# VHH binders against E3 ubiquitin-protein ligase MYLIP-A (mylipa): the designs that were tried, part 4

Target 1, 279 residues: E3 ubiquitin-protein ligase MYLIP-A (mylipa), of Danio rerio (Zebrafish) (Brachydanio rerio) (q6tem9r1to279)
Amino acid sequence: MLCHVTRPDAVVMEIEVDAKANGEDCLNKVCRKLGIIEVDYFGLQFSGSKGENLWLNLRNRISQQMDNLTPCRLRLRVKFFVEPHLILQEQTRHLFFMHVKEDLHRGHLRMCSEQAQELSALLAQAEFGDYNQNTAKYWYTELCGSEPNQTTINSIIAKHKALEGLSQASVEYQALQLVSSLEHYGVEWHWARDAEAQRLAIGVGPEGIAICRDDFSLVNRISYPIIQIATQSGKSVYLTVTKESSDSVVLLFKLISNRAASGLYRAITETHAFYRCDT
Key: E = the ipSAE of ESMFold2; O = the ipSAE of OpenDDE; V2 = 0.75 times the mean of E and O plus 0.25 times the DockQ between their complexes.

## First folded at step 1 (VHH)

Design a26 (framework vhh_7pa5_2)
Fold by ESMFold2-Fast, scan of step 1:
Structure a26 (fold): chain B 279 residues (1-279), chain A 128 residues (1-128)
Amino acid sequence: as target 1 above (279 residues)
Amino acid sequence: QVQLVESGGGMVQPGGSLRLSCAASGFTFSDYGMSWVRRAPGKGPEWVSTISSSGSTISYADSVKGRFTISRDNAKNTLYLQMNSLKPEDTALYYCAKSGTTYDSNTGEYTVTSFDYWGQGTQVTVSS
């Protein structure tokens, strides 16, 4: 079967796999073509019929998980984010950088003005190279998504000039170091509803789960150690957690579909397992 | 000292009806939303229904909509679940739960994100 796998840099790869191939067979072929040995950081995403962003279960057959459309449309994405010094291959860091760059454009990472300006300079150096007074205004406009004021532009210019001579690999590493210090680095967001049908954003990250309102304002944080048990039933995900008084509380999250609920449940259990081993 | 005592369970045939009650004590019942949660044999907990502190806002799981009715009597500190058109799939231990709320001072709103289990539950068995 033919799969179209979109990379984090938006390049589409054509991958042929056996009709009975599991997700891992496809991921391994993609990584082999990209020269990536560090396969464990990556996964394949697809879209559900209700617009869900779903991770392909790597141990199950592809044909059993996706609506049977040819070509099979998948996205290569970073599934587990780690600090840049733990990444061994430059190619792996490059794909992390491209994924992070997309998240920044979507507004998924929040930072102060100083960090935003520093990151803009790093992005400009990575994309366009050394500062050029004849073209730099055009570069910053493209990277910021909106027109920044002149004071902000002047600050970015100063920071970009300071990066003169640094390679793309070097500034991508520095950008990853900067974003890895941000609160929501490596956090994957899931839309859910509480018992009163109020919309929630559930963030699954390296340190635990963030429960937020739909504007991403924090309601509660649940660290993995206080989660006694996680279960999924139909469209609902339940977490039994330890209270400060050593009592137990059950938290409920209702999602749009059974597949979305399974996805949140798997994100919680797989993320906890990954970061428990990566100390 | 907070206590929730469930009652009203039993055995009924498919299509039958049961009314569950939950007597609450040890807290100001009228200040809290209340929920019913059930656990079928060999399965995890499943949320059934929630009612706001005043009784004006009510929600149900898709599996019970149109068949179950949640209500409360704040004067008697009692929560109810009227179950009609019962199915074998409704067989479970039913728990009364105090709904946890968090207050966001920025928005002035409450968010329900938790349930406390305080009793042994009441068994409902639908069988012919």
Scores: ipSAE 0.000, ipTM 0.387, lowest interface PAE 12.7, mean pLDDT 82

Design a27 (framework vhh_7ubx_2)
Fold by ESMFold2-Fast, scan of step 1:
Structure a27 (fold): chain B 279 residues (1-279), chain A 124 residues (1-124)
Amino acid sequence: as target 1 above (279 residues)
Amino acid sequence: QVQLVESGGGLVQPGGSLRLSCAASGFTFSSYDMTWVRQAPGKGPEWIATIGTAGDTMRDDSTKGRFTISRDNAKNTLYLQMTSLKPEDTALYYCARGSDYGEETFTVTAFDYRGPGTQVTVSS
């Protein structure tokens, strides 16, 4: 079967796999063609019939998960984020950087104005090279607002000039170091509704789960150690968590589809497993 | 230099038809999924349709009966055929490189290119 796999840089790759291939077979072939050895950080996404953004289950057959196979449309995405010093390959680091740029555009990463100015300079250096008066000011305005004052612009220009001569790989590394210090680095967002049908953004990250309003303002944090059990039933995900009194509370999240609910459940369990420390 | 340039917009009466074009240059057009998006004044961008590299299409349910997306790789051109136009279709229409689609998944990645847009006004 022919799979069209879209890279984080939006280039579409044509990947031939057996009709009975598992998701892992496709991911390994994609990573091999890209020269990526660090496969464990990556996954494949596809779209459900209700517009859901779903992770392909790598252990199951592709044909049993997707409705349209002519062609099979997948997206290569970073599934598990780590600090940049743990990433061994420049190509892997580059794909992390491209994914981070997408998260910034979607508004999933927030930072103070000082960090936004520094990141704007790094992104400009990565995309356009050394400072030039004619360089597009896209990143100067993307993170700092459409009409930043002249003081802010001058600050970004000074920071961009200070990066003169640095390679794309070097500034991408520095950008990832900055972004890895942000609260929501490596957090995967899922849309859900609570028991009162209020729309929530559920962030699944290395240290736990963030429950946010639809503007990403924090309502509650749930660390993995206080989760006693996570279950999925139909469109619902249930988390049984420990209160400070040792009593248990059940939290309910309703998603748009059974597949979306399964996706959130798997994100919680797989993310916890990935970031678990050795004892 | 990557460029996307839309054309074909204008003033049209309700019930009329328009065909929008997007001329692409500076990249290998055939290697990318392509998307049409619209934005009415004071509203956020609304996804209309995406066409994949194999010519497969995904369309928003509210417009899919009236709008058809197509591509001509030999001419590096993307098209949107619009029929039975309504006043509610009045918006700036722009093309974008890439294929994120659907209400829950739609986004434009940073530095994914989009054109400046072509204005469609549906009025009597």
Scores: ipSAE 0.059, ipTM 0.556, lowest interface PAE 6.9, mean pLDDT 83

Design a28 (framework vhh_7qbe_3)
Fold by ESMFold2-Fast, scan of step 1:
Structure a28 (fold): chain B 279 residues (1-279), chain A 123 residues (1-123)
Amino acid sequence: as target 1 above (279 residues)
Amino acid sequence: QLQLVESGGGLVQAGGSLRLSCTASGSTYAMGWFRQGPGKEREFVASISSSGGSTYYADSVKGRFTISRDNAKNTLYLQMNSLKSEDTAVYYCAADRSGYDEFVISTESYDYWGKGTRVTVSS
């Protein structure tokens, strides 16, 4: 079967796999064609029958997971984010950078004005190279939510000029270093509803789970150590968490489908396993 | 099966304004507007997240167009200001299959499309 795999930079790859291929067979072919050895950071996403955004289970057959294979449409995405210095290959860092760039456009990664000024300059150097008034374009407002004044614009230009001569790879690394310090770096977002049917954005990250309103403003944070039990039943994900001093509480998250609920459950358990201190 | 129906197209003078609407038969996730002018390929105009909290615009329309949505009415809007002759096109409403708050700027990534509404900007 032919799979159309869209990269984080929106380039589509055509990958031929056996009709009985597992998800990992496809991911390994994608990574080999891209020259990526660090396969463990990546996964493949697809769209469910109800429009949900799902991670392909790499151990299971692709045909058992997707409703439509006559185009087999997959997206190559970073599944597990790590500190930039742990990434060995430039190509891997580049794909991390492209994924982060998309998150910045979606408003999933917000920062203060000073960080936005620095990142705006780094992004421009990566995209356009050395400062040139005719080609320079900055995304300051998208990064911090505020319109720049003339002093801010002048500061960004000065920072961009200071990067003169730096390679794309060098500034992408610096951009990843800056972004890795942000609160929601490496957080994967899932839409859910609570017991009162209020819409929530559930962020699954290295340190735990963030419960946010639909504008990504933080309501609560649950670290992995206080999660006693995580279970999935139908469209629901249940987290039994330790409360201060005595009792546990059960949190319920209702998702759009059984597959979406299974996806959130797997994201929680797989992310915890990836970032665990043991082994 | 999700259906998208665009409305609000018409003839407008250069410098004028027009508001497009797109009504969905049910709840939607991330949505976008695309357009196709005479003799051109379909191009991205704007996208909006499931919650409406995040938006993304093509450079050619940034500052002139505003995308918004009313989830209670299952309706997407495109407010077009300072219209130029270059904005003449058939405008299409699109919904991707993402159940999460993701932007999609490629035409190949949207699975649900309306039939389009024509906008003509006179000189």
Scores: ipSAE 0.000, ipTM 0.132, lowest interface PAE 18.1, mean pLDDT 82

Design a29 (framework vhh_lunsekimig_d3; at its last look DockQ between E and O 0.63; V2 from the best seeds 0.00; counts 0 for: pae O 4.5 > 2, unsure alone 64.998 < 65)
Fold by ESMFold2, look of step 2:
Structure a29 (fold): chain B 279 residues (1-279), chain A 123 residues (1-123)
Amino acid sequence: as target 1 above (279 residues)
Amino acid sequence: EVQLVESGGGVVQPGGSLRLSCAASGFTVSDNYLYWYRQAAGIERELIASITSGGSTNYVDSVKGRFTISRDNSENTMYLQMNSLRAEDTGLYYCTAEIRTYTVDEGSEYDYWGQGTLVTVSS
């Protein structure tokens, strides 16, 4: 069967796999074609019939998971984020950077004005190269939520000029280093409802689970050490957590579909497993 | 605690009927995808019937038209009505639900099955 695999940089790859191939077969072919040896950070996503972003199960047959196989449409995405200094290959860092740019665009990663000025310059160097007054544009407002004044714009331009001659790979690494210090770096977001049907954004990341309102304001944070049990049942995910009093409480998250609930469950269990027992 | 308990198995003649029950506790049958599997001697467990949370049913070709999966939400129980039984229907029948549990301290995952109920079709 033919797979159209879209990379984080929007480049589409055509990958042919056996009709009975599992997800890992396709991922390995994609990574070999890209020269990536750091396969364990990546996965393949597809869209569910209700618009869900779903991870392809790498151990199961692709044909048993996908609604449309002509062609099979997949997205190569970073599944497990690590600190940038742990990444060995420039190609891997580039894909991390492109994924992070999408997170910045969606507003998941916000920062103070000083960081926004520095990142604006790095993003401009990566996209346009050396400072050029005719084409330079900066992301500042998207990064910190405020419009820049002229002093701020001049500061960004000065920072951009200071990056003259640096390669795209070098500035992408510096951008990743900056973004990796932000609270929600590497966080995967899932829409859910609580027991009272209130809409929540559930963030699953290296340090635990962030429970947020639909505007991403934090309601609660659950670290992995206090989670005893995760259960997926139907459209629901249950977390049994240890309270300060040593008693247990069960949290409920209801998602739009069984596959979405499985997705949240897998995000929690696989993120914990990845960082506890690195592959 | 999630539990499933099968009952209703027994010995019948070819062409006969049986109704299997799967009593569920610790979850609601109407909220979950539910399945019947069977295991004949020397063969892996095979899925034979399913019912979604929305009530849609599906069957493997060898039982289609002869078996009917259903549920009773007030009794929290799933059923398998088996008609026109054949010798090849002999086996251990299991019920299960699409429920998975991960124990964080141990880093391990498990799912939930009943112990099975034996159906023997012979004269």
Scores: ipSAE 0.478, ipTM 0.730, lowest interface PAE 1.5, mean pLDDT 88
Fold by OpenDDE, look of step 2:
Structure a29 (fold): chain B 279 residues (1-279), chain A 123 residues (1-123)
Amino acid sequence: as target 1 above (279 residues)
Amino acid sequence: EVQLVESGGGVVQPGGSLRLSCAASGFTVSDNYLYWYRQAAGIERELIASITSGGSTNYVDSVKGRFTISRDNSENTMYLQMNSLRAEDTGLYYCTAEIRTYTVDEGSEYDYWGQGTLVTVSS
């Protein structure tokens, strides 16, 4: 079967796999083509019937997970973000950078003005090289959601000029360092509703689960150790959490689809396993 | 509490028929993907039939045309109609749903399974 795997930079890779191939087979082939050995950081996503982003289960057959296989449309994504210094390969870092860049473009990252200026300069250097008045493009608007004033622009220009001579790999690394210092680095977000049908953003990250309102204001933070049980049933995920009183409370998250619920469940379990467990 | 209870197994002659039931509690069958598995002696458990929340059914080739998976929402029960049974169909039959449990302490994922019902096809 033919899979169209889209990279974060929008390049589409044509990957031929066996009809009975599992997700891992496809991912391995993709990473091989990219020269990536550090496969464990990555995964493949596809769109559910409700438009939800779903991670492909790498252990299961692709054909059993997707309804439309001609062509099978997948997206290569970083599944587990780690600190840049832990990444061994330049190719791996580059893919991390591409993913982050895409997220930045989507306005998913929050940062202060100074960080935004620094990042704008780094992104410009990575994309265009050394400062050139005719070709330089800055990402400040995307990062902050507003047009920069002339003072800000001048600051970005100065910062960009200061990066003269730096390679793409170097500035990408610096960009990742900066992004990794942000609050929600490595957090995967899931949209859900609570028992009162209020919309929530559920963030699953290395430190635990963040429950936020739709404006991403924090409602609750749940560390992995206080989670007793996670259960997925239908469109619902149930988290049994230990309270300070030693009692337990069950948190209900209702998602848009069974698969989305499964996705949240798996995100919790796999993230915990990746960052906190040896298994 | 999630529970699955299989029933309907027994001894049947080749060419015979059986209808297995899987009574579900603690969840709604219509909201979940449901599966029938079987395990022959000395063999790993194998998936043989599935029905999606939308009602789409799938079968492994070995049972296609002979077995039918269905559900009754009012009874919250899944069924497996088995026709034209063969000796190779002998085994313990299990039902399950897309319900999983994870305990942080153990770091393990568990599917909910019933105890199974034994199907023996012999002359």
Scores: ipSAE 0.030, ipTM 0.306, lowest interface PAE 4.5, mean pLDDT 89
Fold by ESMFold2-Fast, scan of step 1:
Structure a29 (fold): chain B 279 residues (1-279), chain A 123 residues (1-123)
Amino acid sequence: as target 1 above (279 residues)
Amino acid sequence: EVQLVESGGGVVQPGGSLRLSCAASGFTVSDNYLYWYRQAAGIERELIASITSGGSTNYVDSVKGRFTISRDNSENTMYLQMNSLRAEDTGLYYCTAEIRTYTVDEGSEYDYWGQGTLVTVSS
């Protein structure tokens, strides 16, 4: 069957796989075409019938997971984020950078004005090269939730000029280094409701789970060592968490579908497995 | 913590009836596919009855028309009503559910099986 795989840079790849192919067969073909050996950082996403963003289970057949296979529409995305110095291939870092750039456009990363100015300069150097006064007025990305004023633009220009002569690879590395210092780097967000039907944003990250209100204001942060058990049952995900008094508390998250609940459950289990230390 | 506890087994004469119960904790029975399995001594476990989250039921041919699977969502319990029992119905009866559970300390997933409840059909 024919798969249309959209890259983080929005380029669509046509990938032919067997009708019985597993998700990993498709992912390996995509990575091979891109020259990527570090396959473990990546996954394939698709859309559910209720508009869910779902990760393809790489061990299961594609045809058992997706409703529409003509063509099979997938997105190549970074699933597990790491510090840039841990990434061995320049091509892998480039795809991380493109993914981060897309997340910035969607407003998924929060940062202070100083960091936003520095990142804007790095993004401009990566895309357009050295500062040029004739064209630079159209280059700078808005990262603070409002259009930059002239003082902010002048600050970005000074930072961009300081990057003169740096290669795309060097500034992409610096951009990833900056972004990796941000609180929500590598966090995947899921919409859910609690036992009282209050809407929550659940962030699954390398160190644990963030429970936020629908405006992303933090309610609670739960590190993996405090989580005893995660359970998925139908549309519900349950977390059994250790309290300071040695009591266990069960947290309920109800999602819009069985697929969405499976998605949150898998995000928790697969993220923990990826980042866990061997004992 | 997820648990399944079977009860209701016993000794009964051929033609008799028993009702098995499976009390669930740590999850909601209304949200799950639920199953009853039977295991005779030295023989592999056999799926005999199932019920979907929507309430649709299915049975193996040997018990069809004699056994009825049901659930009580308010009591978070599922049942197996067994009528017209035969000697070949003798065995350990287990309940299970389509529940995915992950232990964070061990980094492993596991399925839940109860201890089983023994049904003996003999004269």
Scores: ipSAE 0.401, ipTM 0.739, lowest interface PAE 1.5, mean pLDDT 85
ESMFold2 (binder alone), look of step 2: mean pLDDT 77; pTM 0.750

Design a30 (framework vhh_7pa5_2)
Fold by ESMFold2-Fast, scan of step 1:
Structure a30 (fold): chain B 279 residues (1-279), chain A 125 residues (1-125)
Amino acid sequence: as target 1 above (279 residues)
Amino acid sequence: QVQLVESGGGMVQPGGSLRLSCAASGFTFSSYSMSWVRRAPGKGPEWVSTISGSGDYTSYADSVKGRFTISRDNAKNTLYLQMNSLKPEDTALYYCARGPTEYLVTADSYGMDVWGQGTQVTVSS
């Protein structure tokens, strides 16, 4: 079976696996070809028939999970984010950086103008190297969009010049340090609706679950210790949580499909397990 | 439901000081960067200052650096602008704005999406 695995840097790898291969067989083959020993941070994603972004269950056969296998289209993604100092390999940090860069493009990380200017300078140094007046005019327009004012551009130029001589690896590390300080670093987002059919963004992160409105404004935080029971039934995920005064309350999240609901349920249980052991 | 209400404007002599306030409601204030933007008569809007959601990071237009200080009180859902050493050129309607949230590599990047009604600042003799 031929799998087309798209890397976080958009390079597509052709991976041949047995017809009975599990997801972990494919992931291990991808990581071996990339020289990655730190496999546990990564997973494989695929698209569901309703446009869902779904994680391949690594313990189950690939052919039992996907609707289209000719070719099998997968994306190599970072599944569990950690602080950059905990990452041992430069190649692993590079893929974390590329994944974060894609999340920024998709609007999943929020930051102030000063942090954005610092990150713009780091991205420019990583992509193009040392500041050069002849090329910088075009690159900053591309990175910041067509509307940055001259004050913002001048600030980015000053920051980019200050990075002179730093390697791609060094500035990628600094960029990861900056983004790892942001509130939503390492948070995986799922679209759902509550019992009243209000659209929610559910963020699954290291410390727990963030329940947000569809503009990512926070409604509630649920730490893992207050979750008594998590269950999935059909398109619904149920969380029984301990409320103030030791009362229990059941939260309902309705998702677009059974696979999306299973995905949220697995995200909650697998993320809790990963970060509990990582502490 | 989402509202920004500015106050604290007025008339002041050159060299004087004013403190502007912006009361925010209908959203999680601490999750958003906040900005001050001004509009002088007959001119387009000019960005003045931004503060991060946490309050740890601030930025200023070159025309106001060293004279203006932006701050916020997340417990009170209030944004402030302390304006010192005011000049006639600072005369404008001052708006409180939500954002920007800068997602640097996309055309869908968040700008300033909610604006108040503004508070007038006049610097003259």
Scores: ipSAE 0.000, ipTM 0.100, lowest interface PAE 18.9, mean pLDDT 80

Design a31 (framework vhh_brivekimig_d4)
Fold by ESMFold2-Fast, scan of step 1:
Structure a31 (fold): chain B 279 residues (1-279), chain A 127 residues (1-127)
Amino acid sequence: as target 1 above (279 residues)
Amino acid sequence: EVQLVESGGGVVQPGGSLRLSCAASGFTFSTYGMSWVRQAPGKGPEWVSSISTGGGSTLYADSVKGRFTISRDNSKNTLYLQMNSLRPEDTALYYCATTDWSVTIEGSEYKHTLDSSSQGTLVTVSS
């Protein structure tokens, strides 16, 4: 079967795999073509019928997970984020950087104005090189996705000028260091509803799970060690957690589809396993 | 159940204008952010624009900024896309979608929830 795998930089790769291939067969072939040895940080996403972004289960056949295989449309994305200094390959850092850049443009990353200006300067240096007065007007508009005011532009210009002479690899590393300092670096967000049908944003990250209201105000943090059991049934995910009194409580999250619920369940279990083993 | 019906597409000359509409039902429209997404022949979906629940914030893809205007009328459960200065590269099927996040913090994996029964509305820019 032919798979069209979109890279974080929006370049589409054509990957031929056996009709019985597992997700990991496709991922390994993609990573080999990109020269990536550090395969474990990456996964393949696809779109569900309700617009969900779903992670392909790498152990299962691709044909058993996707409704449309003509062609099989997948996205290569970073599944597990680590500190930049732990990344060995420049190519791996480059793909992390491209993922971060895409997330920034889609509003996935939250940061203060100072950090946003620093990141904008690093993005400009990475994409366009040294500051150039004649072209900078267009670069900053494209990177920000909106026309910033003159004070913001002047700040970005000063920061961009300070990066003069730095290579793409160097500024991409600095951008990843900046993003890794953000509270929600490496957190994957899932929309859910509680038992009372209130909207929640569930963040699955290296240290555990963040439960937020739909305005992202924090309700609770659930560290992995206090999770006794995680289960998924239909559109629901259940977490049995330990309270301070040694009593257990069951948390219920309802998602938009069975696939979305399976996705949250797998995100919780796979993220816990990844960071436990790699600590 | 999210039901979205797009309309307003057609054939126009380069430089022309079209106004798309999306009639929403089956959910409380005023509590959801809304987006327009397009798919050109042989290409994947491209996000075009988003609008917050009350219409106070809007975002646009760089390719359409300054030419397209997204708006909504919560009293009519309707989303609009005013398209001006149309170019051949704007040729696509246009879909409206709910977004689970406000436009200021959008980009979750559930950003665009489409009505799977919708065929979209076709916009063709050619002579």
Scores: ipSAE 0.000, ipTM 0.087, lowest interface PAE 20.8, mean pLDDT 80

